# VH-VL binders against Peptidoglycan editing factor PgeF (pgeF): the designs that were tried, part 30

Target 1, 264 residues: Peptidoglycan editing factor PgeF (pgeF), of Synechocystis sp. (p74606)
Amino acid sequence: MTMGDDLWGWQNINGSPYLTCALLAPWPHAFFTRAFYPQLPEQLITYLDPQGKAFRVKQVHGDVTLTATEIGQTPLAPDSTHPPADGIISDAPHQGVWVASADCTPVLIGDLIGKRVAAIHAGWRGTKARIVPKTIDKFLALGSELKDLRVALGPAIAGEVYQVDPWVALEVGQSVQAVQKLATEEQQWDHLSTMVNPPVLPDAEPEKYRLDVRRINQLQLLELGFAQEQIAVAPHCTFQMEELFFSYRRTHTKEVQWSGIVSY
Short names: E, the ipSAE of ESMFold2; O, the ipSAE of ESMFold2 at other seeds; V2, 0.75 times the mean of E and O plus 0.25 times the DockQ between their complexes.

## First folded at step 11 (VH-VL; framework fv_canakinumab)

Design y4 (from x6 with heavy chain E103D; at its last look DockQ between E and O 0.91; V2 from the best seeds 0.00; counts 0 for: pae E 4.6 > 2)
Fold by ESMFold2 at other seeds, fold request of step 14:
Structure y4 (fold): chain C 264 residues (1-264), chain A 125 residues (1-125), chain B 107 residues (1-107)
Amino acid sequence: as target 1 above (264 residues)
Amino acid sequence: QVQLVESGGGVVQPGRSLRLSCAASGFTFSYYGMHWVRQAPGKGLEWVAIIWYDGDNEYYADSVKGRFTISRDNSKNTLYLQMNGLRAEDTAVYYCARDLTYDTSGYWYEGMDVWGQGTLVTVSS
Amino acid sequence: EIVLTQSPDFQSVTPKEKVTITCRASQSIGTSLHWYQQKPDQSPKLLIKWASQSISGVPSRFSGSGSGTDFTLTINSLEAEDAAAYYCHQTYRLPHTFGPGTKVDIK
């Protein structure tokens, strides 16, 4: 396993590139690229853990995270062989947890002490509904401690290219408690657009804005008490890096890449 | 099978009210944004209103703003249109329609992939 | 409000020939344009999303193109069942709007 001095390293399997994060080095993990399509988690896990079993869900852009055990206890989504959810937490060794994305943020989490890992799919709906904080709460309820968690926010559509309507930017921005508590929408807009590394950016078109969903998720984690060193945010944009990633915003086709992490 | 069925249309006097319902079946209603679209007899399509999947936001065409209210009850898989202060120009077939965005990342409106049969509203004195 | 116009208002076309319908927006809407078919006495049906993306169950003879302000729906070999009205629809800005429609008839 080879990493450079920064947190994000490119790896290769048979010439096909994938991305890893130094914060997650203790666990076999990957943010796979389009080069691995159409392979599914059941195949991809063999690159990470030949003994591992792959777990996945039918993603519905919601706020539910299931344990691997709960997946077997949850009714299947309509016309699917998987239950509806947007996050998975491991509850035994050798479980690979997986999410698909094509612009939404894949989030991988490891617990250095409790050994649990998670994968979360966080789009604008899930971010508005605070799926990442809800998953952290689930880690804590299972006995994890905040200081032991390491979080990687993977390749997604970058804020600099994610054009949105004003009400979408505001609704997602209000998922940050410091924003929600401000008395007026004008104050909320001002906060979101003028803070350091603002999650809301201007757009050239009138009444359009740009939204950095990874930055919003990072802000949510910081409010929970994470140290900045516990959180890595990939700079990679699925829209702009066409050679490496599928992007629904770019092509309006449903191809995806997979990201996964395996428990010990 | 995915299906939408409108009901509640009829003949009403100007200035009166009417409530339309749209019953959804064959899909998870709470995952989808929903629209009302109307079509006056012999005329084209006119967008009326949209409501988000969770009911948090609703938006209206200028021609109905302040008079019509879109709402939904996700526990009953039902979309509603409350129409107050009806006018002759509101005479139309009213369709409910499902927004396609459930399984697409990054968007909040797309196309309308499932439509009901429509219900006729006639405003006549 | 974004106004959509369509051309032609009406066309009568020999079976198996190509049909071209245009839609023009009063301002740039990127690719936020969708096409619908409405057969006589039926509800509308989505044909094309995002100017050019196919919809499952729609015959491959239907295609769309364009971006910005100018968009085209093409039926590359007209079938009898394609006699209908065709509408463009934009979702770039609220209020969402439809074009006035193009009626296609079989000669």
Scores: ipSAE 0.651, ipTM 0.863, lowest interface PAE 2.2, mean pLDDT 93
Fold by ESMFold2, look of step 11:
Formats: C-alpha cells, structure tokens, sequence
Structure y4 (fold): chain C 264 residues (1-264), chain A 125 residues (1-125), chain B 107 residues (1-107)
C-alpha cells in the first residue's frame, strides 16, 4: 500500500470490529475497539493465537518496558496483580503483549528478523520521558537492527482536539532532540508550530494549546533513523469516534480498549 | 493506607520565615502532582501552589508569588512549602493535597483526592 | 483568573429534604469543576469530579450537574452527617480557584 490510510484495515469478529496494520501482518495483532469491552487480554488473545499466553502490566504513565520474563521478576504494583510498567517486549514464541488505552497512544512493534514484539502505552508523560525510544534501545541491546523494526501507532486522541496547558505541549515537544537543542523557548515553539504536520497547534483559548502525541512519537522514531515506511500512524481519534472507542477526555470514566501483538 | 501528614506550623512574627513539610505514605509519591491549599480562620479554601509529579514546574497564587516556594523530594516522599516574608494575612491552616491525576488515563486536572490534616501557621507578634 | 461564586451562602435544611447548591464561573470552564465537603474541624473531602462524576466511597445521595458556567451540587435526601461547608473548585486554568463555600446546617 502506498498511502498511510491504506495500511489500516478493519476486521470483524461476530459483529465486533477491530483494527489491524499491514506493517504488522507477519504477527497476529489487533487494536481492539470498545465493542470488545469487558473482555481482557486473557480472553482476547484467543482471537489472535489460541495457544498464546497474555502478558500485561499495571500502567503508570512511566517510561519502563519489561520483557515477559522480567514481568515475573518484578514486584507487583500496590493493589494490583501486575508489576508497574508501560511497555512489554516478548522474549519467547507465543507471547501476547498487551496495553490498555482510552486516548493515550498504543504502540505495537515487530522485529522481522529477531521476531520480538512489543506493546507500549504512550501518553504524554511517557512520551515526554521517551518510552518509545527507550524500548527501541532495548530491542537493539537484544540484537535487533533498526531497519528490521516495524512500528504501528494506534488509535488515540487526535491533536486537533487534545487541549493541554502550554508547559505540557512544550515539554513533550522538547522530547524531540532537534527541538530540545534550539537555543530559546521562542525558537522551540516556532519549530513545533510551523513544521510540516505540526505536533503543536493553537487553541482559541488563551494559554491553551493542542498537542498531537502520536506525531511527537513519530518524530522521535524518525529522529532515531526510522524510514517513513517503517512507521504507520492510525488516523483514528478515540475522542471523536465515540461509537468505536472509549475516551477518558470525553467521559472521565475508566473504560478502556486493549491492543496486543503476539510473537511467533 | 494512603496518607499525607503536614508539619512545621507555628507562631511566627511578621517578616520571618517558616518551612512546612508534608510526608506522604501508602502510594508512589513521584507519580502525583501535589498542592498546597490554605484556610484562614473562619474563611474558605484558598489555593496556594501546585508542583508537577517530577518537580520540574511550579505555579503559585498571586498572593504568595515571590515569597513562597513549593518543592518536593521524591526520594524522601516529601512535599515542602518555604514561606518567606510572612504577613498577618498568611495566618491559616495549610493543607497538602494529592492531585487525583495519576490513574489509568494520565491527565493533570482531576481535583484533590487525598488531603492531610493541616498545620496551623499564625503570623503575629 | 477565573472567579467562582456560590449560592446560597447558607442553608438550614430539614433532614431527608433535598439540598441544592449552585456554583457559577466567570467564564466557561467546560466540565472542569469539582466539589468538596468540609465537615467541622476536618480537612476537605472530594465528593464529585468533572462536574458530575461520582467518587468511590461517596454516598449516592450526592450528585453533580452542569457545564460551561453554571453547576449544581445536589444532596437528594439530607442526612445529619451532611452538615458541612461545600466548595466548588475549577481546574480549567491556573491559578486554580475555589468558590467561597456554602454552609449547610440541619434544621
């Protein structure tokens, strides 16, 4: 497929839609919709790999990615049956790695040669802390090569509706090294607002901005040396597409959708 | 059990300084933004200051800007308020409070779900 | 800054009757408004977030409504322990602000 939207396909199970990405075709994977609520990864994995084992974490909006093995070795989060982290990387076949979202970016990664997969929960705090680049570093430390990685940034709140305070927009924008290296904040704002497909947009309300977290994560990946064809960005907005996705910004309720990918 | 405990209040003369502390326990302190809120005797609540979860950004009410400094030490699970140039109108019970924000969806503006018992600051001579 | 006003300043209400407290913002704040209860000699307690969202452990007799500039806290059937001051609080823009409070007493 030659256009970004051509990479994204709707699939259906018993009337319930979910989204797949052509860049991740070698792996069973899904960005599930609200239609699968209240099913959990332990149930959802059966749609992808009936023999697979589901792995998940207690997401804390941080920058930690654990291997499936490390999950069993990491102390549990308070009042949770899972350790705290925001990303998971597989270390054996038939491992499904999963993240929940309701506006934050679910990121799925596959290694065509090394066969490892990852799922990352990337909200604005995790994006500011560069959880995606740190996870890429972990792939490289395990022997992966950048050229073999394929990354899908799934449905999330769109920049055109994600109103934030100025410091959030600026500090998340500064997680792009090219921005951080500019001498003044004025230059940083100018760069973030005037580049092609800008990640920071003005808001009609004084002292508010709009932030495209998926675009920031894409910029971080391009800066690491990814080619555009290695990255797919879903055009779907969890806030605007109420019929398909839960959105915490929209309802302030805690329902989520799950996204997952299974290693082989 | 999630808990916040303030300390450091007392009686002080105008123009002097005090440092308030707020000890946090029962939760991961570094995940949460923190506030100071005060209440003058017989009056309503007045927001004083907020600090980000990582300590990088602080904001103050105009009435205290330039005199008060909010800070935190995430390694000690402690929030601080350095109060300089104290005035009679600063007399109040000072509460620390946790911003509710650090939950599944990661946002900043959800109100204050955990409050300390407060510490009294009296400015008089 | 955004100014919040509350009405009434004071209510004396017969047990089991409905209490209505109004908060008005000086400009639109969407649903970025929260309600707190403060009983005598106690610290504040969060009752309602985002204008209308319930908080775990808060009795169902408490509810909130409104958006934009006009907000309401309702106590469906007043209980003796509900005698307290009630404050609205906006988080739309820094500096955050509280309303002046509404005292509710049992008649």
Amino acid sequence: as target 1 above (264 residues)
Amino acid sequence: QVQLVESGGGVVQPGRSLRLSCAASGFTFSYYGMHWVRQAPGKGLEWVAIIWYDGDNEYYADSVKGRFTISRDNSKNTLYLQMNGLRAEDTAVYYCARDLTYDTSGYWYEGMDVWGQGTLVTVSS
Amino acid sequence: EIVLTQSPDFQSVTPKEKVTITCRASQSIGTSLHWYQQKPDQSPKLLIKWASQSISGVPSRFSGSGSGTDFTLTINSLEAEDAAAYYCHQTYRLPHTFGPGTKVDIK
Scores: ipSAE 0.487, ipTM 0.800, lowest interface PAE 3.4, mean pLDDT 92
ESMFold2 (binder alone), look of step 11: mean pLDDT 91; pTM 0.936
ESMFold2 at other seeds, look of step 11: ipSAE 0.392; ipTM 0.748
ESMFold2, look of step 12: ipSAE 0.373; ipTM 0.750
ESMFold2 (binder alone), look of step 12: mean pLDDT 91; pTM 0.939
ESMFold2 at other seeds, look of step 12: ipSAE 0.397; ipTM 0.760
ESMFold2, look of step 13: ipSAE 0.405; ipTM 0.757
ESMFold2 (binder alone), look of step 13: mean pLDDT 91; pTM 0.937
ESMFold2 at other seeds, look of step 13: ipSAE 0.443; ipTM 0.783
ESMFold2, fold request of step 14: ipSAE 0.349, 0.317, 0.370; ipTM 0.745, 0.739, 0.757
ESMFold2 (binder alone), fold request of step 14: mean pLDDT 91, 91, 91; pTM 0.937, 0.939, 0.938
ESMFold2 at other seeds, fold request of step 14: ipSAE 0.345, 0.350; ipTM 0.740, 0.742
ESMFold2, look of step 16: ipSAE 0.355; ipTM 0.746
ESMFold2 (binder alone), look of step 16: mean pLDDT 91; pTM 0.937
ESMFold2 at other seeds, look of step 16: ipSAE 0.423; ipTM 0.776

Design y5 (from x2 with light chain L94Y; at its last look DockQ between E and O 0.01; V2 from the best seeds 0.00; counts 0 for: pae E 14.4 > 2, placed apart)
Fold by ESMFold2 at other seeds, look of step 11:
Structure y5 (fold): chain C 264 residues (1-264), chain A 125 residues (1-125), chain B 107 residues (1-107)
Amino acid sequence: as target 1 above (264 residues)
Amino acid sequence: QVQLVESGGGVVQPGRSLRLSCAASGFTFSYYGMHWVRQAPGKGLEWVAIIWYDGDNEYYADSVKGRFTISRDNSKNTLYLQMNGLRAEDTAVYYCARDLTYDTSGYWYEGMDVWGQGTLVTVSS
Amino acid sequence: EIVLTQSPDFQSVTPKEKVTITCRASQSIGTSLHWYQQKPDQSPKLLIKWASQSISGVPSRFSGSGSGTDFTLTINSLEAEDAAAYYCHQSYRYPHTFGPGTKVDIK
């Protein structure tokens, strides 16, 4: 029995499972599984809010978060019907904000007082570029207070199985300010591999490491001043739980699951 | 050491074929998109082709469509360019380059951050 | 296809002087523009991505700006080692294209 396990609940629609987080209970939300493929946010939102309108972006593994209004004002990505971004913040009631994932971390955020919600696609590139802290800054600029925010880091590839090149592990690790400020790379590696619940793990293959991107995002939130109780981290691994999730790393195919949250 | 090494260049007659290879080392090849870019002697850079990480999506410059085929063998960490129907205007140094789109199937890319040293192809009668 | 033009074609510049290179796209490409440096007999090197984003290991004197159709690469206080050709490159749509290049020499 852990804090993470108690916060995460399986729900079901006609035999198809999806995951919810107790920290986000005030908002209709879901981390959907592969069982809902090939449904899109425009269909999936009806399970959460029949009045809701779905908002999504063309994810580019970057650090940009758009408001729902800004989505209509932003030029479309190449050969896409959506603008490029990797996060969305609501700016009116009944807006569902959505991200797709197949190993990258889906992050859902709710503001208990300001009513805004967000969805973020946080892969290693976006995590290196600090998309989550940048999105928090945008909440604050819109009038939110940090103490009112609740953050759920959803199912993603677990650090135990996410093999990466050394430069990826180090550069993503350096996105944590406590790591970045260390004087040498040797100190940075040591910190990343020996802290409690380390985000960097050894790999059996020479010149490879394992990287826990959810843990890095959690560390970024903690150094912004979030209390641990404001952050939920799903224990679910998209790579290992093939019956429930698509995994880009496992199959190298383009199928995804969607995660979304609706403002009230 | 992240490295790309091209090979297979040489002198050939118009209408003939060549196959270029690009050997990758020091990184996980199967997670990256790969490009070919060429440069005629004394001229600027010309983009030739891209292949995505999994080999299922390929795009070409108009000047080479139907004649050139980009491919990859992820088990051998090798990128290829099959060049058929070669013409004098194909004379160039050919570079392979890594697309900084690590472990993504996205349409979006961040630039070509690692380049090989190039291999010269000369097409003359 | 999207045509990129660059100006000037060539600059001879006194050390420590500011260098400005422009790139113009035939249609809006947002910020999907990247800058490369190529020294004589060398492979190109990425300098700036996404119009203005820095690349690890590239000196801070290099900066980029612009969006839409008009883009600028700036070298603040030119060094002797910066003598090279500079190319802009768009990734907005296939086929990708490069600008014709700008050669920068030291006086």
Scores: ipSAE 0.006, ipTM 0.491, lowest interface PAE 10.2, mean pLDDT 89
Fold by ESMFold2, look of step 11:
Structure y5 (fold): chain C 264 residues (1-264), chain A 125 residues (1-125), chain B 107 residues (1-107)
Amino acid sequence: as target 1 above (264 residues)
Amino acid sequence: QVQLVESGGGVVQPGRSLRLSCAASGFTFSYYGMHWVRQAPGKGLEWVAIIWYDGDNEYYADSVKGRFTISRDNSKNTLYLQMNGLRAEDTAVYYCARDLTYDTSGYWYEGMDVWGQGTLVTVSS
Amino acid sequence: EIVLTQSPDFQSVTPKEKVTITCRASQSIGTSLHWYQQKPDQSPKLLIKWASQSISGVPSRFSGSGSGTDFTLTINSLEAEDAAAYYCHQSYRYPHTFGPGTKVDIK
């Protein structure tokens, strides 16, 4: 019940809190809070690695992950100074890879042996499209081994408060292969709502459900063969913890917090 | 309307100190990073230092590190350069410049879009 | 430190002709390169940001291109007021660096 709480540590810079994960201790990293807004990755990286270069993308809620090198080779998104993508993998030392969030799951990944790190922005659309498994496949194609990877799923909107339409819950749930393989939609709903720590929860409003996007991402990782000890899931809810995090669902404004990890 | 004005240049002996100021007006100073850039007589531009919008992050060229200190006072809209242990090779016109590090879309980009007129520092016996 | 080189050091050009200035970085810097103009006895002025992006108030005859290690500033029809030194500047890593400059004169 309290498993995993010891993995998450609050850190402080001049009274401003940020969160770290013990699984990622080999790498400078942070899940920053709203207290650091409006600082950008180019400023924030200096708290982690003063000689580091910050890499970021124009997040489009898709399933594309770019290497740091590919960012410089990819055409910019419309009306943006960054290429479109929702994940970044490092390909050299002293590269900080960053994602912004305000309810969507920030995912940080480190490779203990291959030294690569990644940051992924995983909302419900990206989760349905399996951005996290696709990024793991990219690590493997680059020579990483699954057993060497450590994954932290950071602060995001909690399933207990994330109301969605039924088709969203079902289609995101179907991104879990064990669910997709079930013969009927009725079996899929039953599995999603009755498994241990179910990713789909009931809602008080008729024909609404609650969806735990972090839990779906965790299930996707477990199906790839990750051991539970390789995955940390933050218990923090961006919607409920207003003092610490911005939430798009709460305010419908576009302020964000940043999460990043630096290769060495 | 947007303006930067340097002051504090002059002739000093080697080993002495000098403090430059850059007065900003016509924009919200605390939203921008600020640079010092210098130009020796008849030579090209040389980047010297940057300080971030809040004054907590500073970076220096190797040629001045340990001798020069960049700072800012956002309440006075003023950028400073404290120059200690001055050498003949520090002789230059010193410019302050505003870093275009934020646009309305929130993306970080870099470009020194507003420059002062410069102030001459001469280090001579 | 990332070294920028520029070519040519100097060119004397007939009005209305095309001017091309190149900047080469010692390592890939993506598009983190900016161009400045400095007229005699004046402060530098930003012309192009991020290799190719235009700056409001800069004449359309100025354009930039390139990525990685090789960059070009183009003046497509030189005017007398364009006699100046031109500098490239990288913002990819600290310390920032400038190229040595290219001086353009009017014949």
Scores: ipSAE 0.000, ipTM 0.399, lowest interface PAE 14.4, mean pLDDT 89
ESMFold2 (binder alone), look of step 11: mean pLDDT 91; pTM 0.943

Design y6 (from x2 with heavy chain E58K; at its last look DockQ between E and O 0.77; V2 from the best seeds 0.00; counts 0 for: pae O 6.0 > 2)
Fold by ESMFold2, look of step 11:
Structure y6 (fold): chain C 264 residues (1-264), chain A 125 residues (1-125), chain B 107 residues (1-107)
Amino acid sequence: as target 1 above (264 residues)
Amino acid sequence: QVQLVESGGGVVQPGRSLRLSCAASGFTFSYYGMHWVRQAPGKGLEWVAIIWYDGDNKYYADSVKGRFTISRDNSKNTLYLQMNGLRAEDTAVYYCARDLTYDTSGYWYEGMDVWGQGTLVTVSS
Amino acid sequence: EIVLTQSPDFQSVTPKEKVTITCRASQSIGTSLHWYQQKPDQSPKLLIKWASQSISGVPSRFSGSGSGTDFTLTINSLEAEDAAAYYCHQSYRLPHTFGPGTKVDIK
């Protein structure tokens, strides 16, 4: 077993399982499963902090992260009660920040010293646009230090099963600066497919690849200067673990699970 | 209400150019990929081109590659098709259509859930 | 390029009867197949996505099935308003392609 696998723990509320990460132990948090459907963050937060207030956004697969205060100041998305964004940072105690997912990576972040927490919805579009690094930059602008941050990349579709078109794999791979700086596409493909724990895997079908979006997000964080022990990556696959998770790739329906973290 | 409205069609001579536009309303245009699809009189549907939500990534059918250019202006909620070197076989009703692509698809553009009314292009000598 | 074929190319059907339209792909496309209806003088409308998934506002008499290379659109009890052309469309690989269409008329 690797040290990363020891970080993930299954918890249970009345027969309904959810996942926690030891890196985030200082904060009430959860990667909930399908078993909690159709409960929303406003209900789910009571399992984490009865005093907490839930914050969420209308996720649009973009690269914007808002503070809890900015949510109240941002125009609502069309036909929605929430502003458009894909990440949320807390700015006061007892704020629960939440994202929904069904194959996209839910990212939870805690600041051990600055006390801010964040939740990010990172699909391949947001990952290509570097939503996670942009959110880290926002932490730093608010006074956080990199060494104090702990990041958990939650259950998502695994690279082993995430078949994509070549241009998706390449465009997302190019969001890693070490890849972008290579002179030719041939070099970029080679790097993405031959590095240790490669984010791009072969597919049996010609002109298809498999893409590990969690691995790309991990690489982006490492490039920012995170140490490996600051990052936990869940090995859980939402597509393959159908009893536990909804998966858009599996069913093409929009049911989701929620992940959240609460500030002190 | 979600709506797409094409314009710019007309009658032109072979070898000339036209630019079609597609005005989008009722949704956030910059979140969606967009297609052009055409239909020759009395014939079936023919896919023409796709453009990603950000405008950078494009793909064309072989029949139009090198002659047509798809583009978008997200600040104006408008999709375009620049058609150069028009030929008689380009005569068709041209539709714009919204793609509903999700992260989990991982494919270039998926089904087309919203279609415009179409604009007729006739290439006649 | 993935070629889609449809059968039949035309059918005239008695009202209330079941209509079956098939679409065959030249290679496996998983469930990346969508069905469109085009009524006379109208734009296409999406009926079924991802082989079998319903679209809000589409009557329940329309259903889709299949995966891989063989797909079926079913109209369980034909109504007069269903007279239209029906197209399958694959989104598995660029370039996207449509089937040649099936025209359904009322007999």
Scores: ipSAE 0.202, ipTM 0.691, lowest interface PAE 5.4, mean pLDDT 91
Fold by ESMFold2 at other seeds, look of step 11:
Structure y6 (fold): chain C 264 residues (1-264), chain A 125 residues (1-125), chain B 107 residues (1-107)
Amino acid sequence: as target 1 above (264 residues)
Amino acid sequence: QVQLVESGGGVVQPGRSLRLSCAASGFTFSYYGMHWVRQAPGKGLEWVAIIWYDGDNKYYADSVKGRFTISRDNSKNTLYLQMNGLRAEDTAVYYCARDLTYDTSGYWYEGMDVWGQGTLVTVSS
Amino acid sequence: EIVLTQSPDFQSVTPKEKVTITCRASQSIGTSLHWYQQKPDQSPKLLIKWASQSISGVPSRFSGSGSGTDFTLTINSLEAEDAAAYYCHQSYRLPHTFGPGTKVDIK
């Protein structure tokens, strides 16, 4: 049996399923499914912490993570009631931090000692820009220690079905330092395609590749010094599991599911 | 109010150069891929070039490769098309267009949801 | 390069009638096909994305269908304001290409 799959548990509210991760057990958290649509974090947080306040941002596929305090200090995005960012770190108890996804990776983080939690929206653009390592750096700057962090990479589009253009696969792959340091693109492609659990897979169409964005984020975390036991990767594919998840790649419509974690 | 406004068109002799500009407003320019599309008088639409949000990833139609350069300055919310070695067949209205790449796509494209009014380039004499 | 063809080149249609415009791709492009409307002396406007997906602000009388190589734009009840040129556009592979256009006029 794989240890990653053992960390993930299905939970239920009134017949509606959602997913939790054992690494995040100290914190109220959820990777909600499509069954909770059209509920928003302001309603969903009541399932996790009736005292909690929900924080969210206007996701822009970038590399910015804001603290809950910074959200109130940041100008709103155009046509939105929220500031632009793709990650949120809590800075007080009873703060729920939330991200929406429909194929991009929702990342939830908890600090066992420092008590901070985070939610990150990590699509291929944010992964290329290393939003997850940048958020970890922000935890450390706020006084957290790496050994105390627990990271869960939630349901997302699986590498086996995520067809991308070659330059996307290569440039996202180059966000892994071991790849970036190789002297030639041929070496980089070879490494990305032949390493254990490769993040780049072949596609039947010759000018396309398949990209495992969760695996790339996992590799970035391992290079920062995380132990494998600090990282959980959900095996669930939002594209293939239509009954449970919305997928932008499948329908090209903008319905989303929400993932959140609450500080204590 | 999301808006794109092209400028820099005019009449130019064959072999000369022009630089087109496209000013963006009402949205965060640096989040989106951008296209140039042209339309010769009385003719259909012809795709010219695309540039991604970061300015580093560009692609061109074969008819303009080596002569045209797409670029962007995200600090000025402006897209550019440098057009060198102009030919009579380059005569067209040039449109800039925003790509829907703000969504979670792993491709260059998703559709062009906002278009400018166009700027006319005439290559003659 | 993926070639798109459109039919018909031109049609003149009585108001309230159904209009059908077809687009054919030289190879399968899945649903990576988009439709644009261009009214006289105006810039193009995105009408339908991904073969069949609606766009905010576009009247519901416009619909799209198809996948693979054969695609259709339908106007279920033509209005006078729909007199325009209509273009299909594939985004499956670079370089992107447009169809040659279909002009729709009111009888």
Scores: ipSAE 0.173, ipTM 0.676, lowest interface PAE 6.0, mean pLDDT 91
ESMFold2 (binder alone), look of step 11: mean pLDDT 91; pTM 0.940

